# Designs tried in a protein design chat: VHH binders against q9lmt1. Part 6

Target 1, 351 residues: q9lmt1
Amino acid sequence: MLEKESDLTAMEKPNNKHAADSFSSEDLVSPVKKAKKSEEVSGGGEAVAAVGNREAEEDKPSFVSEEKKEFLVEADVAEDKGARHTMEDVWVVLPDASLDFPGTLRCAHFAIYDGHGGRLAAEFAKKHLHLNVLSAGLPRELLDVKVAKKAILEGFRKTDELLLQKSVSGGWQDGATAVCVWILDQKVFVANIGDAKAVLARSSTTNELGNHTEAGNPLKAIVLTREHKAIYPQERSRIQKSGGVISSNGRLQGRLEVSRAFGDRHFKKFGVSATPDIHAFELTERENFMILGCDGLWEVFGPSDAVGFVQKLLKEGLHVSTVSRRLVKEAVKERRCKDNCTAIVIVFKRV

## First folded at step 1 (VHH)

Design d15 (framework vhh_7d4b_2)
Fold by ESMFold2-Fast, scan of step 1:
Structure d15 (fold): chain B 351 residues (1-351), chain A 123 residues (1-123)
Amino acid sequence: as target 1 above (351 residues)
Amino acid sequence: QVQLVESGGGVVQPGRSLRLSCAASGSIFSSYAMGWYRQAPGKQRELVASISYSGSNKNYADSVKGRFTISRDNSKNTMYLQMNSLKPEDTAVYYCAADTYPEFGRYSEYDYWGQGTQVTVSS
């Protein structure tokens, strides 16, 4: 929504390609600064963290046993280069990510960053995004969904801002897509830029007629993310408004298949955005597991197919570490995935 | 707006082949993901095959893998389902479907649907 607050520009003045090329040689942004020690910005939220919910009401809602939503999160990752010579994917698996910000809410964090043009943007995002989201105010208690989404948006913005500064000073142009998950108590937030995907496996226990299905029946695959491709109407409009050109095969400037990414410094002027789409939902007895994957996984697995594959292995009693490894092996060895292939499987278990 | 029209259904014997076509009206076909669903009497509608806007990504139900092939021709605004080695269990009304964007938390449903074409595999 923030893009709507800054309006009116060269919509009626198409960028002259040669003029744009000459202007690109004049980089007037030289952030030459002496970094001061951050001692004046003291505090990792410790003083604020001590301020608990003193105003916690004694009047609590009545408990209904069937509505208790207690669960344990088990997750693991697997990766393979595919047919590529380099590995540009990086990942995060933190079943308890609240270490630096202790509170009453558990916080789990999982992410895949799919690098292109090198690994540096993906590595930067891995190191900084979660911290920037937490610093932007992801709540410890009394989770407000709107505040949480605002914190995620700010985290992505800040991460890309700092990443672009590093790319200028280091002379690199790397970019990365991202799919990220935060689990705060019973609420799940999924954020993505680019073409990495998160898929949820969900049970059906009651239909519209009141008929019940068994929890062990085939799971439904629910795609939680929206891919950012230049050819899609909203993305195409934004790219063209920025003076970008989309080739007949759907690539920005004939090169970049995604319309949103961290980094990609030279494509920012053509409309490459680091603004994520964010989806939130609540964990119930119906949510069984999630699969996060880079584009390489989803090229050879449809969402329903991946859910069925994972469900079958979990029913055989295999650990999540074995399941994630088998999923990536199937993608690369049997289904001939040629790109870097990374997958995270996140299983929700009752305690 | 998108209007989808299926064709190519009919009655065939087991082991034979049929090719379904889905013609889309409107200038937006090349930006849409497409899929084929089917619904047999007394059963729920199920996804048979899907294809991304570019044709690079294809997905198939396990029951049809190796027998059915989905394809698209964006220059003709048409999607196809080549159905080989047909079985009595393939008997259903086949629906063409279009998704303006990949599903975002919406239970694997498509935005636009055709009226369906009957496929009967008998004797």
Scores: ipSAE 0.000, ipTM 0.141, lowest interface PAE 16.5, mean pLDDT 74

Design d16 (framework vhh_7d4b_2)
Fold by ESMFold2-Fast, scan of step 1:
Structure d16 (fold): chain B 351 residues (1-351), chain A 124 residues (1-124)
Amino acid sequence: as target 1 above (351 residues)
Amino acid sequence: QVQLVESGGGVVQPGRSLRLSCAASGFTFSSYGMGWYRQAPGKQRELVASITSSGGSTNYADSVKGRFTISRDNSKNTMYLQMNSLKPEDTAVYYCAKEYDLSYEHWGDAFDIWGQGTQVTVSS
């Protein structure tokens, strides 16, 4: 139902505020939190620092140059519960996360969390992961890829640690897979655990005559994530070394299909990990858009088919919000996706 | 084969200026962000400035902000670092760095550094 889809989408959207702004304060007291409170108490800022750049003589002030970027990032999400009675997918869409990142570095953040056994792990990850990545030292002024990767790894570790503590105290066992994207300046970082997937649409060639792609050539679909399923050889080996058993139907202890997830506390001893694979790449003229989707989307769309579908709608002049809704509608209504189906489409436009 | 050749280093007194150049070959220069790293003896290598593929955006380490200016000329496949008001603590080997197009398993090196670097010494 389109009305149900529209209602669910409206209920999830953060009413023109960043998702991070809606989160309650963390219970933990830290030096960073105290430092921020001290800065807040100082008050009285008159944008004096920005005006101070007038001493830069004939060159552009550094703050102005640092805020001018080559690409415009447009993104939206769509969701449908499919044939399920509950919606256990949650998402984050922050095309400008500058309020979360004091400083001059452009930041965008997108994520899909696909819950299993309930929605509590997915909701926890939505609320805490980005903030934990920031607290772990995600760059805000000068981009260092190694520092960014370390912050993402630590953010995943800390999120799972805190989530597991809550699952013990609350008596729940929920788990969630994740596909997460950060765009820092002109670099894209993709981090995943489980079977959610990110796909990049990239222009295949530029000929010597200066054509961006050959006439009629479609965009190339590039899978940016490695799925973590118990049946795959490297994951299977780790699970078996931890004393885990994979059933004939490919499930860890006869229950879990995935080998990495947030939560799933009873399976951690059998080798279920919250350590993500991370890919990073430079954003150039060749990158057209990305599609993030839960496993429900990718059951009914191959990567090349999804890229072709999105490309056609974008060429028709449709806005990214319409494109994401049409993609999910095609998955559920025409392709018979029965699971929760969530997709984020991220479009890159040259400025 | 990717090649980056740094030049313009030297010995200068505090308060003086130097301009470093990086000549790039073996890749589509206009498609990649570029940066300048430096390493002083006994210190970790640090990123001091970066510039996007078109030159539309730049970033600087706090220690050099307001003193150093990064720029590029895509028609010449060349990147520059204008260093003003040099201080003794700016003494280091300066390396030209090309960003990876896709990351690999070993994240130890955030950039491809193909040059031998250029020595900058600020002494009185």
Scores: ipSAE 0.000, ipTM 0.163, lowest interface PAE 12.0, mean pLDDT 75

Design d17 (framework vhh_7d4b_2)
Fold by ESMFold2-Fast, scan of step 1:
Structure d17 (fold): chain B 351 residues (1-351), chain A 124 residues (1-124)
Amino acid sequence: as target 1 above (351 residues)
Amino acid sequence: QVQLVESGGGVVQPGRSLRLSCAASGFTFSEYAMGWYRQAPGKQRELVASISGSGGSTNYADSVKGRFTISRDNSKNTMYLQMNSLKPEDTAVYYCAAGYEDIYYRPESDYDYWGQGTQVTVSS
């Protein structure tokens, strides 16, 4: 775990935590809000149907009403060791996961696991997490957002339980952070532990601040994940209640930068959790693509910079496989990423 | 159809008060964090105040702390901004914004929905 400590210390440098703290009123809130974004999308169709609606309000829809359209998901991964001698990142790219666990509902699954202290925790998560989520009741016929979130949560819990048993019997203490995506029908679920990040590129709507700057880039970078660091009030409180000590530089027991991970057996008693935060959102014509990246990518790319880089290459007509390779090459060669660098680019095309 | 409609703007003298309202429709209001942004001529848009979907958490820009109060009434699908001790520097177009609330995952750069804005002018 000593070897990975230097990788984890680099996570102290990103300024995105400061931006999040100044911007979000939710920093102190602990309960997870259940997703209801599907209700907004259905409202668009009803708004068109109700043509004679309301004289009391201005008729200014925030999005165009749309019929249910199928999305084609194109995705690829790229990786580079950076200045490291070993590759401890592992990944999953399953644009069609339905073939392994058949059901009526279309399913895609993508994940990056960033190992620290060795590869064993990351490899275990790659092999078992998706299977455990499916076994816990991930919807395969009819989407229920609450059931899906419960299945993801239980899958993470069971994966860590089994992983910890293996770590005891094998005498290892490896850990891994995770960013995971499931696409069920037209809804996306993002689950993370640690400091890997998922970023969405989303088009502007007519009800946004709109027309104040002409000729602006219409894609916005939306960070879908919150990093789990001991310095965040809720994480700090949880760690301190477990008897954990946070050093002045924000490290749990003076060693771990992250407050949540799979494995890390020796730190579980001090509050290291494998409980993910889970975000769900609806796929519409506004959602263009997602970028999943380990900490190495995000140390050298801000979210807006990464979105702009990917958008430019996609507009030039490059395939997602070329785009992902160019993104990682830029990170390592031009931006001097020294850590393992892994990125998945997921492009949404309306058919 | 989603709509955010601001009201309550106007022209006031320094030291006076205004109450802005934002009426929301077309989505489940209690599941959305809400915010007030403002933009003065020649300046970038800035966050004034935000409130969680439950109303249990609020955040304020340093320039308005102690003078402004954000609140919401989920039974009426309405958010408010009580602005006291107004200063000429508070002159701006004020925008209502709504973002789907997932307490650990917030859009960093964007709210999902925005109003058209309401003008507040503080001048003698």
Scores: ipSAE 0.000, ipTM 0.145, lowest interface PAE 15.3, mean pLDDT 76

Design d18 (framework vhh_7d4b_2)
Fold by ESMFold2-Fast, scan of step 1:
Structure d18 (fold): chain B 351 residues (1-351), chain A 122 residues (1-122)
Amino acid sequence: as target 1 above (351 residues)
Amino acid sequence: QVQLVESGGGVVQPGRSLRLSCAASGSTFSDYAMGWYRQAPGKQRELVASISSSGSTINYADSVKGRFTISRDNSKNTMYLQMNSLKPEDTAVYYCAREGYTDEWLYPFDYWGQGTQVTVSS
């Protein structure tokens, strides 16, 4: 017990590393079996048409059904306090979460929690959300998209329930926004509350001829998350129906800019919700990478600018750890991000 | 419910102009980035132009830079594509798309309009 992580003296200081403690390294790509053909029955048939069909076996006109190619997921995070005295962002980076997601279905999990009014709500969500999603029935062997979405929704609800109880007993009212990603098999699930964003870089075209000689195709930036701010019309309407008031500067009860968050116990009666929007999509050859960022990143980077910045560095052969660090450095040093700035870059490699 | 309806397509001679409009129904137009895509027969859909929710960030495909202008009017829930100096290779069905979030779990793509045909005949 004295040799547990709390008692280990690290020669190298990990600095804000919490998500890597349960990391498992596994090969995502298995050897592909070369097709072998043998006749299952070689008698009892009539000639001519069978011979013709056999000779034309390589010239099959039928469309090939969905191919299930594996991919390698590489990801890393970078963070900077900006001009703030405290760091209230926390993160999770689990490119292989199979130990946390037991079963045969390969899993990855990434999240950014952007704290406000303190770090305690973000820390609680980091420690409990993925476990609550697992406990709620996240698929472990065979993917069912509806079951996965229900598990994520219940995980958010349960996390907020337990967080609010702890906030009462501990005498704090911290809140946190969240952007969370689960990758199950070849399906990506994105869940968000508040104003943190996930952006996908997707190829505008796939080459119809299979021609891969073209270097550096432009990538399209797809915003996968909807911001939950009190000023936006649908959230404003929902808040007002709950008896909340939105000030002229766009803040709920004159104080809170976001309309959804974990915690913020004093604003729950005015319509602050921990119910996420959930978006799911299939990984294909078109999906290149994702950028998860807190609101501080997105105040100084437009989605297309961030995608272009990351694409340029990846084309130069830089590792994802260097790319994420350079993205945050650009945001803080060149673009003068004044808030906490955290970004996760997730790269999808086809072998 | 979200519906996108394109208009303004037609048949024009090379060098002429067309203005496409995309009218959005529903209450979330101002919250989302928008884009124009096109698809010619036998080709994949390609992004032509995109515009951020505020209108401050705009991107164009290299093939249309200097000729096409994207704009939006959030008060009218409408997005526009001004197409100048049209070429035969601009012939395609043009689609209005709302980028980003979708609640359609069956399909991993944005909300789309039905499309409007643009034909540049020489």
Scores: ipSAE 0.000, ipTM 0.137, lowest interface PAE 14.6, mean pLDDT 75

Design d19 (framework vhh_7d4b_2)
Fold by ESMFold2-Fast, scan of step 1:
Structure d19 (fold): chain B 351 residues (1-351), chain A 127 residues (1-127)
Amino acid sequence: as target 1 above (351 residues)
Amino acid sequence: QVQLVESGGGVVQPGRSLRLSCAASGFTFSSYAMGWYRQAPGKQRELVASISSSGSTINYADSVKGRFTISRDNSKNTMYLQMNSLKPEDTAVYYCARDSPEEWYKRFTSGEYFDYWGQGTQVTVSS
């Protein structure tokens, strides 16, 4: 396997570091994705199946996973189809993935796949990506960061290869963006393709005694992912070399807003890539929680707003299951999210 | 070792209620969508109800909507099925199932698409 640098968002690169202020101050184009979503997709998002008694269920507790190390990881997901006729988002929540995929190294895995043009690519990625990453050598006994990154890269490559073969055989053209997290021991790996995002809430300061105080610590929203949109210079360059054209509204061949996705078979010749950006960082006492969301969430929530919303509810003593439901409900009911809206909240508890 | 253990089945007259429980162990229960399936004599297993890991998304088969209520308590690693207004056609063995993280899209099909199943509990509606 070739040693490869991440194309855009290297965690240690000074000129491309994920500062929440930098992201929040940017005059960015709307994240509304003009994927080939259509009413012809009848399965995958049955509205009646997606709608529960959300108000009556707000007090349901979430289970807190016990870790062999210093952290407890508590996580939950919520979803809503918004104004769409279909639900094309799928997700993975495995706070202890080692129960299903044995190893001595602590392993947690979370992902959101945001489908477009149908649900089949997202479902394929949900089923196969983590397995392909494991098969490619994701560490399960002793952490090696380079080996982990190579396994993730190969897992994405293999997943797209197999997905494209199935799309040819099945005669479908569906695509999906992805934001994926692996927690291996005390290190977090974030991999993304497309415009789904992972945001970290991190304590901004340590008091003069060398310890954080929870009572007065402000949380910074740190965007861990960079969006892959056709309008961005590095993405545009790859598209141009492949003979692709980006329209004045920022869309590849006038259709796709994203420049990287699983599937999208007919756009691969124009430079749509399934190669992720991969970022790794250490879990310390500063990391409070993460929010993973599809582009529908991030269209109506800025990163700082989402962190503040989640922090407020956690301070009120609400369980992560209630917090994730309230976040999605706020996005859809109060903030008018029209797209599928899926969010995973991952809380880190020091013990 | 992953285990799912059903309880609460029995023999009951039409119009009455039963509450099934499923006790889960050997995995992080709060991370998995769960479901109840049933199999009547001479028929294939069918999905009765499913519930997401958080409890925020709940689905029912058309035949049980308005009569059955699925719920979960993640602090107790337990899932429930409250069955009201029972009918003779509800007679079946009821199975607790853990959804496969790899096969979420199959939760509305055959039980073979779930990765773990309980032993089942018999529900008989006598008339």
Scores: ipSAE 0.000, ipTM 0.153, lowest interface PAE 19.9, mean pLDDT 76

Design d20 (framework vhh_7d4b_2)
Fold by ESMFold2-Fast, scan of step 1:
Structure d20 (fold): chain B 351 residues (1-351), chain A 127 residues (1-127)
Amino acid sequence: as target 1 above (351 residues)
Amino acid sequence: QVQLVESGGGVVQPGRSLRLSCAASGSIFSSYAMGWYRQAPGKQRELVASISGSGGSTNYADSVKGRFTISRDNSKNTMYLQMNSLKPEDTAVYYCAAEYEVTWSDSRGTYTEYDYWGQGTQVTVSS
């Protein structure tokens, strides 16, 4: 199902985040601290040198092929607790997720896990999901989309299996939604469970010669994810077949607004699934950036509004770390987002 | 959300041609990868052909390669399937399908999942 931009910007949907007022022991790591750590690792001087070298090489016939161009991926995250007392969103920004698997193809990985009923399921997913996807056979040399999708499906399944075992032994029932991205060479895979979204900003026109003297080409917002809510027809049917009941307020068993999540041990018997929807596409000169956001972001920003906001700041020359922070600040302070708000901005630079 | 309406089906003799059309409304057409599926009675639904949102990438089932051509006109929000050299085995209900850009092409073809479906149009090839 696709939510319209106007629905997302105007909507005040029920929050799936649960923060017991007795649980305020969560240490909130500020977006600034995490953004600075990521920025220090990236190194601006090296990127500038690489861009200069690549531009010189673009005049060579061998570099007219998209397959031979390397994309520089710049990304950062920002988060804010909103009006909540706890922060249950967790994120991943890994410019090389293959570090734990020596000899594999370089893979960039980004994810947001939106916790509910506590932070433990989100933290488990952050620690284990990418490793389980890579170990399930995400391709190392030749990228086969079917094999990659199967690896992602198995990674999600295995992560939830292990998470549920730990939730039983630990006596907790936390859950988490997820939006995840893997970038391998020029191929992008997006996987989601729940109501977090990934939005792509894509150029409506490009010139054949690659001349970018036209500043201000309009960007289209493409929603890459389908939300999993109990009230949506396909999810409703699946839940009812499993014996689950959707209350008049649109919640599974009167409590959960999402129909898919990691964890939620007590709702698995009623049809809560950790099976993701997976989308794949190829990076070309048309893809400019992606925005990953939890439900808090998308309650106050429509996809086109978010793309326009990010595009304007990038045109002003702001770094992705500043852009991410300003997007979240706009959501919380100007647009009055009350929920935890987390966003990752991923910018594609051709060199 | 997108709405899809198929047209152009019918009854033809073997060796003849048909052109199917799929008109889309309600959303940004070029944002969707699109395809044609078919289903014969008692058989599983199968992918016939797919096309990326830009039209720059296409994929065909082995059984129709060289006979069928998929195309799109984003200015008219319409996708087409030109079917040449039709065989009795091509008899099926043909469905138009759409999803966000989810195409990748390798030596084994292009892989897609489809979110939106038309009502279908019958194609019958008989002598």
Scores: ipSAE 0.000, ipTM 0.142, lowest interface PAE 13.4, mean pLDDT 74

Design h01 (framework vhh_8h5u_2)
Fold by ESMFold2-Fast, scan of step 1:
Structure h01 (fold): chain B 351 residues (1-351), chain A 123 residues (1-123)
Amino acid sequence: as target 1 above (351 residues)
Amino acid sequence: EVQVVESGGGLVQPGGSLRLSCAASGFTFSSYSYAMGWYRQAPGNQHERVAIITSGGSTNYPDSVKGRFTISRDNAKNTGYLQMNSLKSEDTAVYYCAADYETRWGSYEYDYWGQGTQVTVSS
């Protein structure tokens, strides 16, 4: 899919009331909050960067005088059904996706798809999303952040389009949430729909004024995704405009807690969207690892607790495969997670 | 703990043979969810698929190696193999083992990659 020029102009032009409200409603009122978000790309809000000025800031060279180190990416996944009879989580772990597709840019890709109503939507997304993102123009030679974000948006749109066609011909209604990561050179892109989360462990704290805090080895947990639940104000408004009803327990049409997903074809008319929020950031000496998890993981682990758990095991010298397995085991066996539980741990090693 | 580790690479003369092994840990080949393949990359060339074997045992090869290479799996040993016969100088590359979760909609072959093993075909 080629985006229409009028749509791109609406995103770049001041259809500010609609586009900015969609991507940065919370940032519109506070210039200090906007400055903080543009300086610290740590806590979601990557959709805000797609609205213009913040995207330009991401494309600027680092002002750090030290040369950036190259990173080795090491990752693994673990999964458990919890108390469920079926496993509807599906995942992707490609530490070097460049070996699969021609190009000179190093590319890594990781994803978790959390299926509901069956596994077919999650399986379709696993097979097709990355290919559709590549076909939409994900950079393979020279990184362009705007082009990368546009390719990810189009990839999600195309994947849902094709998935919906398959669901009609196959007679199924399955849906899936997604949290997806692409690492291009030293830039990380995080895209999500629904309630799966990506959390970053970042060393040392620095406020927006440039004041440095000498850390005694603590890692800060930074949530990189924004959940899409029907109960949240922005999502609620979009659902109501589509004629959808949110029940007293916070569910769209009394059934879906999430407001964005692949599939769910009968709920598309009520405002279920496959449009992701996208967050991008630069890998530096501060970024240690990321944890991707489905909602089952995050029901029993707070972000800071998960970061502390993983950091302790990595400091003991355990391999990422063992760390991922122990994280999921802790969630299911000790913390009594009842849902499907899937986690990917991605470690950034300095070369 | 999920990983695949290649072994068996080395130097061989044109017309010779090598057998590569791919040892898997953290999952079992008796799982109906896993397919495996061999891939190679030579300096200056694009990555290419060499062989695939599905969970059901079906195999596929590109024309460049068809009739010369044979992929197989031993579920009891949790190990995959690539038997390479009639080797040519053009077969010189780093060979990678990959394993993937095979979905109902087809396979997605790249969930787990090994670190590679060098094969050099030279006199």
Scores: ipSAE 0.000, ipTM 0.128, lowest interface PAE 18.4, mean pLDDT 74

